# Designs tried in a protein design chat: VH-VL binders against p40593. Part 28

Target 1, 148 residues: p40593
Amino acid sequence: MIHPLIQRLTTTLGYPLLDADGLDRQVRTQPFSVLFFAGDPQRFPEALDVAVILPELVKAFPQLAPALIAGADEARLQGRYGFSVWPSLVFLAGERYLGCLSRVLDWGEYLERIPAILAGENEDLPRIPVLSPESGTPSCSPMETSES
Below, E stands for the ipSAE of ESMFold2; O stands for the ipSAE of OpenDDE; V2 stands for 0.75 times the mean of E and O plus 0.25 times the DockQ between their complexes.

## First folded at step 15 (VH-VL; framework fv_concizumab)

Design w3 (at its last look DockQ between E and O 0.03; V2 from the best seeds 0.00; counts 0 for: pae E 12.6 > 2, placed apart)
Fold by ESMFold2, look of step 15:
Structure w3 (fold): chain C 148 residues (1-148), chain A 120 residues (1-120), chain B 112 residues (1-112)
Amino acid sequence: as target 1 above (148 residues)
Amino acid sequence: EVQLVESGGGLVKPGGSLRLSCAASGFTFSSYYMSWVRQTPEKRLEWVAEISGSGYSTYFPDSVKGRFTISRDNAKNSLYLQMNSLRAEDTAVYYCAKDFWSGKYYFDYWGQGTTVTVSS
Amino acid sequence: DIVMTQTPLSLSVTPGQPASISCKSSQSLLWSDGKTYLNWYLQKPGQSPQLLIYEVSNRFSGVPDRFSGSGSGTDFTLKISRVEAEDVGVYYCMQSIQWPYTFGGGTKVEIK
């Protein structure tokens, strides 16, 4: 039911696979989280690359509690965090949305952008939050708004 | 009447594996989260795994993450704990427990437990 | 991890007399929904744990009214107004506010 490379994250590495209720409990209990929205790997093949990279990111940033989002709930949760590109890594401090990184990036870019996201220094976020009439602003670009 | 019956415990060497089972009855099994909780020989209680009603979401403490997996078969009203790479400190009585429902975060019913002993 | 500390480790009670058990958590168990996630269990000799009190002070179904819970934040108390022979066992507090769920070390209650 889940591609083997993604499945190993939950079965071998022990990352939780969260539905919407589980996500509500995760954000209650973890100081920082990185949520992996893999989507359908047949449609979004970069999800497999992110699945290989994510454990290395967690080693580099051990404060992050990794989790996968259950495919059945991805559409319901997409609107909560306002992304439209798969795969995505969504970063939270407790319940608070910090930012996201979509598609696969090179290693150096992860090392540059993740610390800025965790510190709240993401210059791509608007200084005054702007809400659009369309839920889930496009991508993790400068026009993305925080949602939590 | 809610009933939970564990099985599959036994004696195993360090590094070995065991699979525990829990047969559930008397409630709508698929509507509830389920957990495994263990009790050490010193009588300390330790939560070790939790699974959502659908079976898609699983949770573990760091002490067992990567070594234990939890699963369920809602058609058979059965809960499972696969324990790999067992260590002496995993020696305990393992209980299955009926878990979260509708804002109620506690273990309301427990099985009678199954004993796992890990020793050289 | 939230550390749960129970006192005393054991107590011997004359039948009909009150008993009091303390549980302290290393951080607040109050969540943003306004609920406090502290629960109490009793494990009678030879039995599995059974739920007594949930969310600090609510008695579970079938629990006698001689059991009461109180407290807030990090400090909690279970009281038995008149201890009976059937109340013998080990009492555990447990927090369910966050993973990993953690238990106190237990308080053994005996009749003298």
Scores: ipSAE 0.000, ipTM 0.572, lowest interface PAE 12.6, mean pLDDT 84
Fold by OpenDDE, look of step 15:
Structure w3 (fold): chain C 148 residues (1-148), chain A 120 residues (1-120), chain B 112 residues (1-112)
Amino acid sequence: as target 1 above (148 residues)
Amino acid sequence: EVQLVESGGGLVKPGGSLRLSCAASGFTFSSYYMSWVRQTPEKRLEWVAEISGSGYSTYFPDSVKGRFTISRDNAKNSLYLQMNSLRAEDTAVYYCAKDFWSGKYYFDYWGQGTTVTVSS
Amino acid sequence: DIVMTQTPLSLSVTPGQPASISCKSSQSLLWSDGKTYLNWYLQKPGQSPQLLIYEVSNRFSGVPDRFSGSGSGTDFTLKISRVEAEDVGVYYCMQSIQWPYTFGGGTKVEIK
């Protein structure tokens, strides 16, 4: 049985419940999508938190068409996007994978990361740590003012 | 009654190509995923390809990916498997299978199969 | 890929006696929707495979009640309470939880 908080997304908020064929339609018709891979809330309690957060994210990013992945298709579609952590939000531009945000994040983290994902900055590319140049403290050697 | 009738099997040389067809009847063809499943001479069953109802999405195992293509013509209730760069290990009976899609994923109906033999 | 292992490879059964076939998966076939994506097929001699059981324990339409499926997670069993002559063939388990779909190697059931 789908947890009421997750079911609310489809029944109350009207988010499509996507099977694989539904997803094919979604990516052809929507410029940007956020796909919610909830998983089992008993196994992944954070799915309930994400279910509450997702509508607020959609308000913050109105270009995102939200959808819930049907439980029967989650395993198959997980294989398509390659995430391993549940729950996950998968971001798409049409059919193009942009990135994913797994588990529950702080609201501020969503607001920071989603714009970058939508811009095509795949966070899953290992950001080569930009070695911040060691700010060599300029040894201000005091110029000895030779008082001659 | 659901009917699936495969055709297009035959003898082909390694590196050759073959196109299989499946004629479907007795159900709303466009509403279902369709698959090809093959049975080796050793009687092993191997899933070969799946196509969504719309035909937009296709899925393959690594064993045939890049060599095989699956397509459908919903207006003709027909499923196709284009097989290129055929190998000896592709020798099998190829079955057209209807996927049952209602939160349940299984092949509820199978054709009689068509035999593909890849030999020098 | 999920590896499906069936045992035994063959079984010779006296008519009216029970039969049992085991299927093991390399990973759990229980998914987040609470369903377990294990299916059983029978291929009778000279025929195509036919669906017997879906989702571990559900008999497909027209399947006799002498067939039953059980199991959970990675361990599954098909049972025939009283084997009949018409039950001769090769039985296959299949997982459908993820691509690629994979089958067991089959179990041949014969009558003694």
Scores: ipSAE 0.020, ipTM 0.680, lowest interface PAE 3.6, mean pLDDT 89
ESMFold2 (binder alone), look of step 15: mean pLDDT 93; pTM 0.951

Design w4 (at its last look DockQ between E and O 0.02; V2 from the best seeds 0.00; counts 0 for: pae E 17.0 > 2, placed apart)
Fold by ESMFold2, look of step 15:
Structure w4 (fold): chain C 148 residues (1-148), chain A 120 residues (1-120), chain B 112 residues (1-112)
Amino acid sequence: as target 1 above (148 residues)
Amino acid sequence: EVQLVESGGGLVKPGGSLRLSCAASGFTFSSYYMSWVRQTPEKRLEWVAEIKGSGGTWYFPDSVKGRFTISRDNAKNSLYLQMNSLRAEDTAVYYCAKDFWSGKYYFDYWGQGTTVTVSS
Amino acid sequence: DIVMTQTPLSLSVTPGQPASISCKSSQSLLWSDGKTYLNWYLQKPGQSPQLLIYEVSNRFSGVPDRFSGSGSGTDFTLKISRVEAEDVGVYYCMQSIQWPYTFGGGTKVEIK
């Protein structure tokens, strides 16, 4: 059974639930998209935190068209965007992959990393990035905190 | 060298409270998720809490949810477990454990543990 | 919750002889990223648990190559090719594919 916080995104907030055909329609009509791969909240409870945060992210970055990826299609689409950790937010410009953010981040991390993603830091990356076994690459994983 | 030192264990009656502390050193504390794992007198291991590096997100199994609170103070390199409404079943040695990020879900370093006994 | 079942509960070995420990999970530990989230720990007498093997077969830093892990899906094995005195203790498998993380009941290894 789908958790109410995730269900709210589609039923109350009206975010589209996309399969592969829906994704094609989204990228043709939206300049920027943020795709939410929630995974199974029983296995990945951080998905519930991201579900609460995502509407606030869209308010802060109104150019982003949000969408949820259908659970049956998550595995099929996962390899396209090079993440291996759930939950993940995937950012697109049209059909071009810009980057992703995995697990739950603090608000300040979102404010730092999303503008860099939208500015096209990953514009030169292939549209189907190579999946990293560590998932600790700069494109998806949370930033490491350090004193500098 | 990684070191984790737990403290705050003791004897309490059912319904009581305790606060456990874990002092960390030898690694960048704020970069890692941290967990509490307990070992019962029967030597069973049970995971009881996990907290993100920033401290903003935490997780509990149903057996302790609503009774235990996990927190961290990254300025003090310290991890905490507040245990309320204690039951006899909570009797165990409590370890703090260092976790990894990015799909590497295992506990690579454990402290020496602190003993909590809940008895009438 | 994923139930982890270890056999045997206890194992007595002659020094220099091999030992084998089985761990079975109630569900597959293979995730869609191609990784299998099964780990092995050793608790030596009077000590806290220490990581031996992660993701089925990868030895953690400083673990001798006489320790090896294998298996897939729901069935896993830890082998010690030549048991030494310092290998005495209780061995635990652990799944980390989902909440709650769960451990096997332990296998005590001792020297005859």
Scores: ipSAE 0.000, ipTM 0.507, lowest interface PAE 17.0, mean pLDDT 82
Fold by OpenDDE, look of step 15:
Structure w4 (fold): chain C 148 residues (1-148), chain A 120 residues (1-120), chain B 112 residues (1-112)
Amino acid sequence: as target 1 above (148 residues)
Amino acid sequence: EVQLVESGGGLVKPGGSLRLSCAASGFTFSSYYMSWVRQTPEKRLEWVAEIKGSGGTWYFPDSVKGRFTISRDNAKNSLYLQMNSLRAEDTAVYYCAKDFWSGKYYFDYWGQGTTVTVSS
Amino acid sequence: DIVMTQTPLSLSVTPGQPASISCKSSQSLLWSDGKTYLNWYLQKPGQSPQLLIYEVSNRFSGVPDRFSGSGSGTDFTLKISRVEAEDVGVYYCMQSIQWPYTFGGGTKVEIK
């Protein structure tokens, strides 16, 4: 049974419930999407927090078209976006993956990170560790043998 | 031949509720998205709701979100629109529309419509 | 929402003469799949809307060849090469690239 707080998103707020085909239609029909992968709230209680936060995020970022992923399709669609942590908010520009925010974040963190995600600044691009070349070999300073 | 027959329209007071039905025939109902489209007294067409063939996905415009629900009974070849918290601006002829599902998204068939009047 | 603007609002045509209706969208209706999600409907007097043209230029089944659609991006045109009495009604353009789907305000075609 879907938790009432999660179900509220679709039944009360009218967010689309998306399966795989619905998602393909969503990405074609919406310039920007935020997809809620809730998971099992018994396993991931933070999903309930995100379910409360998501409507406020949509108010703060009205360009985002929210959608809930259908539970039966979550595992399959997780594989498409490659996130491993639940719950997750997946951000898309049309079909293009922009980023993911997993777990529950502080409100300030959402407000800071979402603009960057929407700008296409993939924070979650694995920062190829710029091996700063300045891992200079510690010059073994020769131990001055004090000849006293 | 594809047939769509709407019913359940009527006069309702503001804040009232109404349930529309659409009986479908002449095609594999469960294989197609179905929509509700309304036409205002000013003859403006407005998309109102969409539901996938399986009933597992749906979408609404902001104008009806939280007030309207769409459902279907594929065993009965029936589409439904539950309308709650009705407003004067919901006054329209409501059409059941079949979505052409082949990678093309357009309404290939429409019912005759059912009239909903929201008035004090 | 994508705004669909039709012009003219009404057109009175002599039978056998051509007619042209314009539809403009506030955003491009071209998607990455190369399809343009613009459709045309005709609502004859006392009838429901019927599909006329899909994806800019494709006639729906049973639609006469006197009807043609053209355009790209944001600018579209429906043409009737020779208007007949049965062509009387209100024509609507519709976009289906973005939710919500939106219609033009309609163009009423009448016979003189």
Scores: ipSAE 0.301, ipTM 0.783, lowest interface PAE 1.7, mean pLDDT 90
ESMFold2 (binder alone), look of step 15: mean pLDDT 91; pTM 0.937

Design w5 (at its last look DockQ between E and O 0.04; V2 from the best seeds 0.00; counts 0 for: pae E 13.0 > 2, placed apart)
Fold by OpenDDE, look of step 15:
Structure w5 (fold): chain C 148 residues (1-148), chain A 120 residues (1-120), chain B 112 residues (1-112)
Amino acid sequence: as target 1 above (148 residues)
Amino acid sequence: EVQLVESGGGLVKPGGSLRLSCAASGFTFSSYYMSWVRQTPEKRLEWVAEISGSGGSWYFPDSVKGRFTISRDNAKNSLYLQMNSLRAEDTAVYYCAKDFWEGKYYFDYWGQGTTVTVSS
Amino acid sequence: DIVMTQTPLSLSVTPGQPASISCKSSQSLLWSDGKTYLNWYLQKPGQSPQLLIYEVSNRFSGVPDRFSGSGSGTDFTLKISRVEAEDVGVYYCMQGIHWPYTFGGGTKVEIK
């Protein structure tokens, strides 16, 4: 049974509930998304705190489209984003992964970290090594003009 | 041929509830998103709800959030809209619409609609 | 929400003459995939809406070639090269890029 505080996000606040197909549609229709991976609140009590905080985050950052991940799809979709800690808020720009905030944070920490995540400044994004084009400096070997 | 047949419309008082049904045929029902779209007496079209093929995802506009629920039974090729706390502004013809999911976001087929009237 | 504005509200056309309907969106309907999610519907008298054009310019199956869609960003046009009696109805544009999906107010096309 879904905890009432988590269920309120979908039933009262009208946040989308997303399975795998729903997620694919979400990322194609929303410029920015915050995905709530709640997990089992009996195992992860902090999920209830995040469920209370998330609506306030959405008010603070109105560019974020919130969604709740369906419990049956959480494990599958966790594998897509590679987080290991529950609960997690996953931030996306369209289909692009921006970052993750796991557990419950202080309000000030959310306000500090979310702008950086949305700007793509998250250090923890695997820096796709920008293969610096090896400036192959053409070694113009000066032709030694043999003065004969 | 794709067919969508709505039912369950009627007269209801404000604050009442109504459940709409849509019977689908002519396509693999479980493979497509389905939507409800309503048309007001002023002929305005309003998207009301959407549900994924599996039924695991759903979406609502703010106008019906917390009042409406969408569901489906893929074994019966049926779509449902449960409407609670109905208001006068919910008066409309309600259409079942098939979403085109192949990376395109439009309704390719519509039912004939069912009329919902909310009046004191 | 994306606001869709159609003009004109109504159009009376002589059979065989061209018709043009404008649709403007309050924001760009171009997505990161390079597609523009604007669609056109026709509702004939006493019927349900039917799809005419998807993604700005693609005719749906069975739609006559006299119908064409064009535009980009926020400005779109539906054209009928030669209006026929069967083209009578209300035309709606729709954006499908962002929730909630939103429709234009409609343009009524009548025959003179």
Scores: ipSAE 0.229, ipTM 0.753, lowest interface PAE 1.8, mean pLDDT 89
Fold by ESMFold2, look of step 15:
Structure w5 (fold): chain C 148 residues (1-148), chain A 120 residues (1-120), chain B 112 residues (1-112)
Amino acid sequence: as target 1 above (148 residues)
Amino acid sequence: EVQLVESGGGLVKPGGSLRLSCAASGFTFSSYYMSWVRQTPEKRLEWVAEISGSGGSWYFPDSVKGRFTISRDNAKNSLYLQMNSLRAEDTAVYYCAKDFWEGKYYFDYWGQGTTVTVSS
Amino acid sequence: DIVMTQTPLSLSVTPGQPASISCKSSQSLLWSDGKTYLNWYLQKPGQSPQLLIYEVSNRFSGVPDRFSGSGSGTDFTLKISRVEAEDVGVYYCMQGIHWPYTFGGGTKVEIK
């Protein structure tokens, strides 16, 4: 079952729940996106904290089009964006990966890091989003070492 | 019936280029990720490229990253693999494979394959 | 990369007898959704690979019930309860969850 706090994002707040095809549609129609990879909240309980704060993040950064990623598709999609820790928020400009934030952060840290991500401090990233999970070095968190 | 037909294989010298094509039919092509999988002369299977249904996202293993480009034309139901800077280790039969759909993470249908030989 | 190790490399089976193929992954293939993303393929002589079993134990459409898969975590088994002539070929396991997707080295099944 979907946890009620996560389910309210789609049912009450109207955030789309995207599979891979829905993601392709999202990136073609939205200038900026924030994708929520919640995982299973029984295994990753911080996902519930992120589910509570995500609407407030979207209010603070109204250019972001929020969406949830369907649990069945999270595994194949995680490799696109180089995270190995759940929950994660992935930030895109169109189809271009800008960065990600894993686990739950305090509010002030979101306010510092999200503008830097959106300003494109990672602007010279490859336009082809190819990441190899085998290399084991990428992480969405400055404090997180890579896993693979 | 799902059909995948590869073409464009051939002989090429190291450092050369080839473009492979795959004609798809029997399913809604744009709804599915597509992959290229190759089989070496030693009969090992290696995944070499994946592309999203829209063509907006793509992935490669390190062995071909930076040398291969994958693309698709959904109006023509066609998948492409541009192979540059070819090496002897790229010698293989290249298969077009129907990939991901709705939480199903396997290659359910494969084409007949097209042979690429890289020889000095 | 997740290394997929198959044993044996080759298996010669009397018709009507069982066959068993082992596949071991270097990391767990269990995902957070509770599913385990191990697949089995058969490549018959002169043909392309064909999907037999997905998610450890689910038979793909048209696959006879003499094929069964089992296992968990890192250790998996494909069994053929009664090998028939049409079962000859090379069997591959594959993990479909972590990039890059990786295949086992193959197990050739022959009838003697």
Scores: ipSAE 0.006, ipTM 0.550, lowest interface PAE 13.0, mean pLDDT 83
ESMFold2 (binder alone), look of step 15: mean pLDDT 92; pTM 0.947

Design w6 (at its last look DockQ between E and O 0.04; V2 from the best seeds 0.00; counts 0 for: pae E 12.8 > 2, placed apart)
Fold by OpenDDE, look of step 15:
Structure w6 (fold): chain C 148 residues (1-148), chain A 120 residues (1-120), chain B 112 residues (1-112)
Amino acid sequence: as target 1 above (148 residues)
Amino acid sequence: EVQLVESGGGLVKPGGSLRLSCAASGFTFSSYYMSWVRQTPEKRLEWVAEIKGSGWSTYFPDSVKGRFTISRDNAKNSLYLQMNSLRAEDTAVYYCAKDFWEGKYYFDYWGQGTTVTVSS
Amino acid sequence: DIVMTQTPLSLSVTPGQPASISCKSSQSLLWSDGKTYLNWYLQKPGQSPQLLIYEVSNRFSGVPDRFSGSGSGTDFTLKISRVEAEDVGVYYCMQSIQWPYTFGGGTKVEIK
């Protein structure tokens, strides 16, 4: 069962729950994203704290589109961003990785670090090779309007 | 009965390109993730690519990323692997593999494989 | 990447005797959903790999009850209670908890 505090992000606050397809859509449509990799709150109790903090971060940085990663895809998608500590907030500019904030931080530390992450000033971030967008031409299958 | 039939293997020079195909039958192809898995001459198994049912999301290991592309035609029940900039280490038998279920990441069925040899 | 280590590399078994294969992962394969993403495959001589066990201990359809999987976290075992001639081949463990999916090096099972 998803912990109520984590579930609140999707059910009450309307944050998207992203699987891998949802994430690919998110990064193509949102200029900036903050992805919440909660993990198991029984293993990582700090995930509950981050679940409470994340809405306040989104208020402080309204350019960030928040999303929750689906539990079934967290481990697989973690491999994409290379963080090793849970929970993690992953920051993206479109498809570009900007940085990660793992565990729970003090509020002041979020306010200090997030602007630098968004500015792309973190030189030491392993350049996660931007998956070159495979130009999968969306086959817009034309909706055959059945003129009834 | 689930059937997966690979084709398109052959001999290619280093730096060359090859396109593999897999014809699927016996299941609702569009509802399942599909993968390519290769087996080296040393009999090591290596996952090569995965594609979701919609074809929107694709995944690769670093060993083939940027060189290989995976695609599918759900109308034709076909899976493809485009391999570019081929290397000697890409020499393997390439298997088409069906994922069991969306969100269950194990391969329940494999094709017979197609052999790719990269040699000068 | 998660490293999968199988032992032994080869096993020669008398028909009717038990066999045991070990698989170790460099990281825990237990996920937050309570599932452990370890699978076992058999590749018989001249054939493609076939699924035996998924999620540590679940037999795939048509797999005989003489096959059993066990383990947790990073340590896993495939057991054959009574080896038959048809069980000859190379056994592979696989993790599917994260990309890239990785396989063990294989264990060759032969009949004495």
Scores: ipSAE 0.019, ipTM 0.641, lowest interface PAE 6.4, mean pLDDT 88
Fold by ESMFold2, look of step 15:
Structure w6 (fold): chain C 148 residues (1-148), chain A 120 residues (1-120), chain B 112 residues (1-112)
Amino acid sequence: as target 1 above (148 residues)
Amino acid sequence: EVQLVESGGGLVKPGGSLRLSCAASGFTFSSYYMSWVRQTPEKRLEWVAEIKGSGWSTYFPDSVKGRFTISRDNAKNSLYLQMNSLRAEDTAVYYCAKDFWEGKYYFDYWGQGTTVTVSS
Amino acid sequence: DIVMTQTPLSLSVTPGQPASISCKSSQSLLWSDGKTYLNWYLQKPGQSPQLLIYEVSNRFSGVPDRFSGSGSGTDFTLKISRVEAEDVGVYYCMQSIQWPYTFGGGTKVEIK
């Protein structure tokens, strides 16, 4: 079972649903990717808002190849990109990590932050944020990626 | 001992839909990725869909993306291909193929095939 | 898409003579794990395709040792040291390094 709004991304819009092998192939074939880590809809209901927004983000930034990460593989892949909050959008140039945006943001914030991520201007963000229930959770920080 | 038997092919008009089935036996079905591969009347082979053993991950070429859906029922050892918005170029023999296992990326066993004809 | 080009399109062989089929890919099939993702299939008349060779040179179970594969990078060869009547059919190469998986156009082998 997967929520219809998230399932629509793969079945109606044709976004790939990737496991680890799929991600390896995605990064070999796409110059830029945005990966959607939706998490468990029961635990992370904001994933539904991001699922509605993601196609509009791709229209605004058409160089990005969108993909979803399979739920069973999210924990294995999460450690590569340094986010601790679901949902998250992870941005790549080929295999190289550019940055991520966690939870749901206002449209204006996506329009401001995504260009900075794609230009590489977010490299000075904290590597591993400190989590606190009173202050909310951090969006994301840049992490080292490998280049081939 | 590995057996793959496709069914559900037939004649359909452009824009129509068809659902293919593949019955599998002789191996631990849920451990393997499964694929559909089609052979056109010109004898070209084209991969058209892949699904992970759990059923969560699916993959398609651009030519069928958004029109075809692959699914599986591991309790019934069955693989399915739902084909919507069919076009003349989808006319082919459709094979069910046993796929990826433990880092091996090839189709080691193929079914007999089922024929799909899309024509006015 | 990786384009796979096979030559020749057809091949007529006297039984007992060797045969050679070429497959060229539009980009390297060598992945960073050290493996080369090139496979060969045979489709005998009236049958579905069957796997012959995987990862360039490994014979699949039950495939006679008269079949051998070689090559690297973008240039690959399937050889049959002594063609038998049962080897008649269409041979396809396939890359499995990336989606979409793609096949060569096929080489028909016939007995003369």
Scores: ipSAE 0.000, ipTM 0.573, lowest interface PAE 12.8, mean pLDDT 83
ESMFold2 (binder alone), look of step 15: mean pLDDT 92; pTM 0.947

